VH-VL binders against Phosphoribosyl-dephospho-CoA transferase (mdcG). Designs and how they scored, part 29

Target 1, 226 residues: Phosphoribosyl-dephospho-CoA transferase (mdcG), of Bradyrhizobium diazoefficiens (q89xp2)
Amino acid sequence: MTSPCKHGDRPPGRHDLVFVSPAGWRAMLDARDDLAADSLLARWPKMRWPTIRRRALPHEATGVALGLPLPPSAGKKRVALLVEIDHVASVARPPSLQQARAYAPRNWWPTLDRLDGLALRHSVDARVYGSLAWQSLTGLDYVTGRSDLDVLFEFRSETDIDRFVADVAAIETSAPMRLDGELMSADGAAVNWREVHGGASELLVKSIERVVLLDRHQFISGATGS
Short names: E, the ipSAE of ESMFold2; O, the ipSAE of OpenDDE; V2, 0.75 times the mean of E and O plus 0.25 times the DockQ between their complexes.

## First folded at step 13 (VH-VL; framework fv_livmoniplimab)

Design r5 (from e1 with heavy chain S100T; at its last look DockQ between E and O 0.52; V2 from the best seeds 0.75)
Fold by OpenDDE, look of step 13:
Structure r5 (fold): chain C 226 residues (1-226), chain A 119 residues (1-119), chain B 107 residues (1-107)
Amino acid sequence: as target 1 above (226 residues)
Amino acid sequence: QVQLVQPGAEVRKPGASVKVSCKASGGTFDSYTIDWVRQAPGQGLEWMGRIIPIWDIAKYAQKFQGRVTMTADTSTSTVYVELSSLRSEDTAVYYCARDTWEGYYMDVWGQGTLVTVSS
Amino acid sequence: DIQMTQSPSSLSASVGDRVTITCQASQDISNYLAWYQQKPGQAPKILIYDASNLQTGVPSRFSGSGSGTSFTLTISSLEPEDAATYYCQQYDNLPYTFGQGTKVEIK
């Protein structure tokens, strides 16, 4: 009986999938002449593929900042979009390791399974972003021989983060790909797991609102400050 | 399969408020949009608004702005609609409905809650 | 707001009859239209999405067609259980709007 992870009131966060209404897509594309000729972008709303929530740039004062990464076949261009909140049709979390597994190269499967098991043991919610996520979401080829596995580890206050990241590092030693990813606290603040594993006293903490350097203990304790 | 469960009926006096719950069973709705649609007796369907539980963002039809509040409790997989300053015209069956993954059309409906506003 | 207009408001037909219901949008909504069936005392049920896609589990006698501003729901051979009210709904933009409904009765 997998206890439903009590998804606490998580603020809008980075890596959230954002589905945009048809009218929203038209509005976004109409505002961007430079995107009008892109066939894949034209296809995107038709295929009902999501965008990803990103941190807004300083000049992006209004709206919801969205990202759309194009696959390698399309030059790996990352399209930055802005949409009005009213045109957000739906929001989803990134796919779980389990959900994405079927879309991963077979040689990734052992690593994915080990990470999934690790996450479960530590009561960490593990989700994928990056190339594997988009491959799973679109069915397009995003993962290449050079692709990293990007994992979002949502940890809890009781999580032994130091042990967890050590175990992640251990898994990586036998992995066919580099393991990249972020540790995310309940408030949506995230740090690269490698920074934590490296023993840094200060961590580069990223949230949807800001990027700040925080003391390691502050981050781990969840005291990232409002 | 996800089901949306609503209370059967609510009775209120004019001027009062009513809060109708919609609980998801058999799954989570935290990654879905929930719409509220009401239907007055013998009338058609009227969209009231939507809530995106994961972001706790709601959009209301203009007709209900100022009187309607939609909230979500992801921990209990429950969404609420509250309608204040009730009038006889608010007598209706209130449905919650889940949008598809993309948040477009409504593929799962609650059984509806009859709200009766009478003096 | 996008207005959806259904026609007719009601109809009576015999078992086996072909039934056609139309929905007109006040503006181009592409194929972002759904059809719902509502039986008395029940919640609406999705029949058709994206104007022409049959929802899983819906009998093949139901079909949807159209794009832009004009849409049609067709029941190729009316069955007794098809007695219901049918609604079109656009999801091109907020607010979502429904047609006024078409009541289908069996003679």
Scores: ipSAE 0.831, ipTM 0.923, lowest interface PAE 0.6, mean pLDDT 93
Fold by ESMFold2, look of step 13:
Structure r5 (fold): chain C 226 residues (1-226), chain A 119 residues (1-119), chain B 107 residues (1-107)
Amino acid sequence: as target 1 above (226 residues)
Amino acid sequence: QVQLVQPGAEVRKPGASVKVSCKASGGTFDSYTIDWVRQAPGQGLEWMGRIIPIWDIAKYAQKFQGRVTMTADTSTSTVYVELSSLRSEDTAVYYCARDTWEGYYMDVWGQGTLVTVSS
Amino acid sequence: DIQMTQSPSSLSASVGDRVTITCQASQDISNYLAWYQQKPGQAPKILIYDASNLQTGVPSRFSGSGSGTSFTLTISSLEPEDAATYYCQQYDNLPYTFGQGTKVEIK
């Protein structure tokens, strides 16, 4: 038998939510005076709020690179964390649009409802990240009058991506906020939806490991299935 | 409500392998860690390891390292444990259990699979 | 590994009795301790989490206390349906470990 890491060499999802174990929080607080001194960060393990997966920096040779976006009232900073894999207690997908709706401003609701209906029609799993996600996860005030709606559109082999992004653009024309979103394949590679809608021949593809330019056809073909 | 469905029983000879499934019904495993716990007849509970299904990554108790493999298939909401080089001492009920969303304690349990290892 | 030691290994008590089960951890686990109930032929069920919090639907006659290394499960007035084996389990650090169990019988 081989190591479980060999089968999961590229775990999907830059936007995956990561819960840190009690031992993991203890190790981080013992090692990081800045974490221990911050009253909001001290609440994080007590409330059992997740963190978010991020791309590792070059000096982060082992472990799982995590981010912790603080609310605007704390200066809109993002705290960088690094934990051992054994200190990952659980991994969750970002909140669905449906789950996040109750935490959005009321005037966003029609747009969220239209996006949820669109996702259903196109076999797309629509989830939120960014300010609305963190507001729904923590109950703290993350969404402001200038906030984008950050949507992660996880598509499947049956998804007509070109038609999907055209329909997203149509929804945005009457939305009270900018729709900032990514189209993501099952392996975690993602592109901005506007690049696809704009017809770009090469797309900026982001994954947990790197950022590369790929031919549009290469991304669409690989991202829609085998 | 979510249920974890396991096969009822498996019989094997010493030296063989067994692979036990655990499938979510009325929900998914997408965002939950799954533990495997076994219980020999008349004995207590023994943690074997856990798997994070989305990442298909597992951690095993040292006792089982080298003999156990845990895998996940999120498309079917199913996780598996495979135990190789079976001995009569491996006769036990094998439970899967779903952790809380935060991954701390086991709040939903399967009904268990009795694995019998006999010569 | 964090060793969890339960006592007693078994007890026999009458309906209405107050029952106390203890669990000792080999190191400080703060409050990261769960109690499970297992009836014969059934899977375990969660009773108490974080040492003292009742799981939804668990009768109020059950309570948990303790922190650090010493923990107690109390049944304030034993009922016939409480005949079961009770396990403590730490989730402070991997590997997760269980106590040996305490079998509670009705006289």
Scores: ipSAE 0.823, ipTM 0.923, lowest interface PAE 0.8, mean pLDDT 89
ESMFold2 (binder alone), look of step 13: mean pLDDT 91; pTM 0.937

Design r6 (from e1 with heavy chain W55S W101S Y104S; at its last look DockQ between E and O 0.01; V2 from the best seeds 0.00; counts 0 for: pae O 10.4 > 2, placed apart)
Fold by OpenDDE, look of step 13:
Structure r6 (fold): chain C 226 residues (1-226), chain A 119 residues (1-119), chain B 107 residues (1-107)
Amino acid sequence: as target 1 above (226 residues)
Amino acid sequence: QVQLVQPGAEVRKPGASVKVSCKASGGTFDSYTIDWVRQAPGQGLEWMGRIIPISDIAKYAQKFQGRVTMTADTSTSTVYVELSSLRSEDTAVYYCARDSSEGSYMDVWGQGTLVTVSS
Amino acid sequence: DIQMTQSPSSLSASVGDRVTITCQASQDISNYLAWYQQKPGQAPKILIYDASNLQTGVPSRFSGSGSGTSFTLTISSLEPEDAATYYCQQYDNLPYTFGQGTKVEIK
């Protein structure tokens, strides 16, 4: 498990794991009649499973917006939650490729290893989100034969982004699964790696605060305009 | 394997209250949701409500609101349903059931408790 | 509340027959539907969950299909032990609701 950061170290960003206090869980479930008696949600705090930080909806003006995807066995329902900041117990980054590997199908291992090696060569921090991440975090079955591998690539100013995404694409050609994921800058702004690889002049940049179209060069150079 | 054990039968007069227990054996149920479902003689199944033992949060069907109380004792792995102001129409077999670990369908049932309301 | 309507209310069939029971929801419940079997004097037993997933230990002659508002339970080849009342149940939203039941008798 990734070492949780203490509350207050940094605000939770997109894809960050958010651990909610027991009181927070009670408050969230009590506020939602449709969720209050869900068996998995009841287990979640007991098992100390995390939520994931999501962008807030327009009507969610206060609190921390959280997501919780249920496994396929539970209909793949995505639960949207809102918690008060005071009930955030800790924050962590998503699992690394190495951490998640043991929970992945065996036929995924070569691809995971290649991606891990690639990330290392380019000084990119690669982490997983989506089905594989949740499978690794909970031990529940999230990955199916149709599941994508979702990877978050945290790049640095020195990273050759064009070369990196080209290499990711090359790896995908022999992968048993589709490779999805985002390139994330140091400021938390992220773009789908396929969009970058496609050579678009403008990129759809997502942050915890907003979604904007930015010039490709601006994004890559880190000038995301805070 | 977890089993839910209920008492066999209860007899009450109209206007009285009845409290039916549901005890988990062979495991813990504190991480699960427990539903109560009743069945009048020769009739279908009727959902009464649910409780989350770990949080002691209960939700009731509107039909029973104000008259039903569900409680949990995690120390004894027992859930209770209490129904007050009993009427003849409350004569039924009362089942506790556990929601599945990955869903809200009921995968484990108690054997049921026959509650008879008669003068 | 979501209403669940089963059809037929009862049926009689011979051993080896294909039996089909339908359940209609008053609104879209996606795949949040379960089928239960209940024999006289017994508690209901889960057969199918999420509309089409067979519960562990349930014979393969049972199958479920459907999504949205229309669902079907099928017994491919009826066995004597399948004489029971069957119920559908939605768990899309509270309150949970059941169909009226379908009594299956063996000729």
Scores: ipSAE 0.006, ipTM 0.532, lowest interface PAE 10.4, mean pLDDT 90
Fold by ESMFold2, look of step 13:
Structure r6 (fold): chain C 226 residues (1-226), chain A 119 residues (1-119), chain B 107 residues (1-107)
Amino acid sequence: as target 1 above (226 residues)
Amino acid sequence: QVQLVQPGAEVRKPGASVKVSCKASGGTFDSYTIDWVRQAPGQGLEWMGRIIPISDIAKYAQKFQGRVTMTADTSTSTVYVELSSLRSEDTAVYYCARDSSEGSYMDVWGQGTLVTVSS
Amino acid sequence: DIQMTQSPSSLSASVGDRVTITCQASQDISNYLAWYQQKPGQAPKILIYDASNLQTGVPSRFSGSGSGTSFTLTISSLEPEDAATYYCQQYDNLPYTFGQGTKVEIK
């Protein structure tokens, strides 16, 4: 077997969806009475729904830390899971805007269509996370009247980030919801688009390993590949 | 609709290594688990292992542990299997296959690479 | 390792015949079983997943049944293009394992 977490391995990063194998679900449910007793959680292995990567807690020295956000009807609870790396069966990127569109409120569709067009023009890969993503993945009611549209913008070295965020801001002016988006580099480091648009000199950069403040130019120049 | 493209044939001497490529093209699927399965002449299918390219997680069948390495180059959508210390018994067609989205059964197969180990 | 045993190893049947192939797992694998078709000189092709679900584009004459340790692939009315070798495969646990195959020939 390949050693998990050895030097050079890259485990699933921020926003990655992680599918747990049948053996992995069996092991977790056998070990966790709280999970085994929950009728909503029992649907996860049957429906083959994914989980989401999360940052490990200090006592979680081995394994892959995962989260499972429950819908608002279950109190917006996030269930913490820990799985052996052998039980990671698949990893996927979040749903695309196109995949999520059919599950969004109809009045969101023009905003989603404009974001698709913008992403194409700038060679940006645009995906959803948060409530719309989980509604798309499960069909359960996650999106409420107060929900943000959470968009992940994976940019490339040629992307003009300043022009991109200005265009995002223009789209939001006529949107029926708050647009909460992150700009993500290929290595999974991400910043909120509003910090970039607002001209902040330091950006809060999030990755699976840590959250740090970086100088704006360090993030922008590193992320665009100079 | 994704397609997996492999080279047609490779010839090696006993003791050498071979590295077989599998390039994904077409379709809208952004990431996937790739299995490697081999088939000796006139024989059945044998699972060698799998790789999850975007996270570079690989698992190998015990029989191949220590001789096999699976790698990915996500920038070119290409996965590789390398088998070292080749023997005549390693003569086989080597298939790459994509798993279902949840990482279960193999829903797309490459056409295979015939590796012949002969002196 | 979970051993998968297919029966029969080969069969010969006429066009229009009902063909049944069985697969036995050495332990309970729930419904985590797939069936593949492989024609000479070609890669395998998925037919059935999760024991009984027909893959998109596969003719409805193919069906799968079973759970636990015993599984069946059925071809309700054999067609000439169905001459092939059929494999079952379990994905309950690693390593994934295949049955030894069942060769189906047309008389």
Scores: ipSAE 0.463, ipTM 0.776, lowest interface PAE 3.0, mean pLDDT 87
ESMFold2 (binder alone), look of step 13: mean pLDDT 92; pTM 0.946

## First folded at step 15 (VH-VL; framework fv_livmoniplimab)

Design s1 (from e1 with heavy chain I54L; at its last look DockQ between E and O 0.79; V2 from the best seeds 0.85)
Fold by OpenDDE, look of step 16:
Structure s1 (fold): chain C 226 residues (1-226), chain A 119 residues (1-119), chain B 107 residues (1-107)
Amino acid sequence: as target 1 above (226 residues)
Amino acid sequence: QVQLVQPGAEVRKPGASVKVSCKASGGTFDSYTIDWVRQAPGQGLEWMGRIIPLWDIAKYAQKFQGRVTMTADTSTSTVYVELSSLRSEDTAVYYCARDSWEGYYMDVWGQGTLVTVSS
Amino acid sequence: DIQMTQSPSSLSASVGDRVTITCQASQDISNYLAWYQQKPGQAPKILIYDASNLQTGVPSRFSGSGSGTSFTLTISSLEPEDAATYYCQQYDNLPYTFGQGTKVEIK
């Protein structure tokens, strides 16, 4: 009797978008006098913009740790927020390359399209985070001439990771921007794609819970749960 | 267009449990919040709880705490509500509903499942 | 918990009449209020969200107004198909709560 593989509940991801309830927003902002004068923060819940899940800081109180990146025009400040789990109204994955495309500089479009095609061929789920994601989510100007394209590549056990990252590197050679990003396993553990491409035996693996050095094979095989 | 599909009816005896399914057709639940709302015959709407499938977290109304369990299967785009220790008062139509993008109001509803608890 | 009180519980009106339903919240919920229509044997359908925004596909004869603690659903000219029960719902905080409903009948 093959126990149906409980499709392992995807743990909260570091790049997941988090929508907070109205009461939650009030609670968060009321707890932070230092943010009271920020007009953009006051506007954020009114515009129904999401926050982003982040790792908890050392000694941070219990709750869901959230980040709110302000645009360059507002000093590019990253606001750290904490909310009770009961005030999480919804969670979403970061925008797809296709969703973000319309908000990207035109000279980025060929690169975005190539990456999207690559991801599709390899059965990789590709999402955008960083400046382009926030630009697409808010309509505010986040992308500058110095911005990187940040891509999250969720791979599967059958994915040829070495080939995939080689192809990503090939795309970067003609890209007008630097390609930054992470390879993410099903358990939410992630590594910078450049580390993998560089052939490192040990990888700096980041999860919502911890940062650890893991053997390359352990990471690729999904054995990060020990 | 996303539709939520539920079974038509369930009959249970007092003390038994019932599990109602809600399957998304034409979409997925992976980026949505699902609410469960029930309606006793001739009565108003009562919120039971919500589940966020992507994180597999649920929040229940206090009235149902200890008797209700909401679960999600993202692979099949199906959400479930299980209610245990059934009573005659639990006889109602049970609705699943998908919330708006930000998880606020309920913009898509299932057709409802009539759960009858009778001896 | 936030209590939602609707008035009236029922009303009867003629085709073409202006119908008004009110909802009062026990606390300030800003504009985080939705209105739903439910016909017999059917699931509820959203009409208005954020107190005054008309859901896509809903006839323009429906409108919502109000903020804070007092809200109103208006049907400018009642149609036969508008015979239904209407519910307000707050989503300012959990648990979500509904008004007791208003049954609208056609004379």
Scores: ipSAE 0.907, ipTM 0.959, lowest interface PAE 0.4, mean pLDDT 94
Fold by ESMFold2, look of step 15:
Structure s1 (fold): chain C 226 residues (1-226), chain A 119 residues (1-119), chain B 107 residues (1-107)
Amino acid sequence: as target 1 above (226 residues)
Amino acid sequence: QVQLVQPGAEVRKPGASVKVSCKASGGTFDSYTIDWVRQAPGQGLEWMGRIIPLWDIAKYAQKFQGRVTMTADTSTSTVYVELSSLRSEDTAVYYCARDSWEGYYMDVWGQGTLVTVSS
Amino acid sequence: DIQMTQSPSSLSASVGDRVTITCQASQDISNYLAWYQQKPGQAPKILIYDASNLQTGVPSRFSGSGSGTSFTLTISSLEPEDAATYYCQQYDNLPYTFGQGTKVEIK
């Protein structure tokens, strides 16, 4: 559930971090033997690490669909969770580039610094998701030698998106990793930055509700916020 | 470091409504849950409800259900509580409080807004 | 709803005394309990979270203990500035609830 009343223009993004209440964790552990038996999963409520909002499956008509990505050392495990809305204690944006920097490999620091400067110049809010985000949130080893840098760029109505993605492309040219970035509007709709940079007339737009193909102009004009 | 700024006082007649603001200074609300707590003169603390600003969703204590509405404007780092059908028993100081990051306890409090319902 | 019952409702003690305030929950709340201090004319201030963790900047004479249903706030040596009303609050489940408060006076 996204709103207690029908608010427009601020739907939650699928990258939102979600903290589960003590009652919520207790209910899940009581109902899910697989969660209760896993020593790493048992740490989650104790450490008070967040989960992440995911798109609901068709049969998840009520509640909040959450994901819990485990580190590579625990295998490729993405734990699916479903909680009652009353068990959502808090919702947070992903870590900022500044917050994540200390947890990144040292050879990533120049790229992170350039992205932070670029975001400031374009009035873009830049945050990390994916492996660097989870490494920042937990302190566990998520980032590997093959990891992408996953950046969420929340743009504003005044943002020159075409110029912004051109500058992102320039930064990636000298980066030690692949830059996997999403441009996100204030309403939580997002598109991969490469589709925009490549000049695609239709963009694959992702939101918490669905994935749709929109004309470039529909995304840019309809997705501007604040 | 972060401060919650509320108006100092509001006066209303019985049957009216009041809308109290709570604005973050030196920080933002959009990654934190905000509680509203009131305190009648000489009385204890009473939890009214809470709002999750990023999702603009709220949960209210049963006694206020139907009379209270909480909303958020993350663009201005402001949350609001509105209480309708005011009675003299609603005279109280109304506090907003920012929760810990995980949304468990109230670590930063506003100075409160005195709402007086009389005459 | 989880009821929080504080005891005593009021007490009077001398500077240097050890003061103990108790809080009883109507059901098991693990360690999901906070203690707040409120001086006249001021907003509440958090002292203790998770039953026993001292908030940054709070004097070390304050401590909390307990789990499950029974909790204690202790002031090891009362100071004049500790005259205040103290509240416990559970955050195990919604709705959040406060104890009725304990007024501590210096005699």
Scores: ipSAE 0.841, ipTM 0.929, lowest interface PAE 0.6, mean pLDDT 89
ESMFold2 (binder alone), look of step 15: mean pLDDT 92; pTM 0.942
OpenDDE, look of step 15: ipSAE 0.901; ipTM 0.956
ESMFold2, look of step 16: ipSAE 0.831; ipTM 0.923
ESMFold2 (binder alone), look of step 16: mean pLDDT 92; pTM 0.943

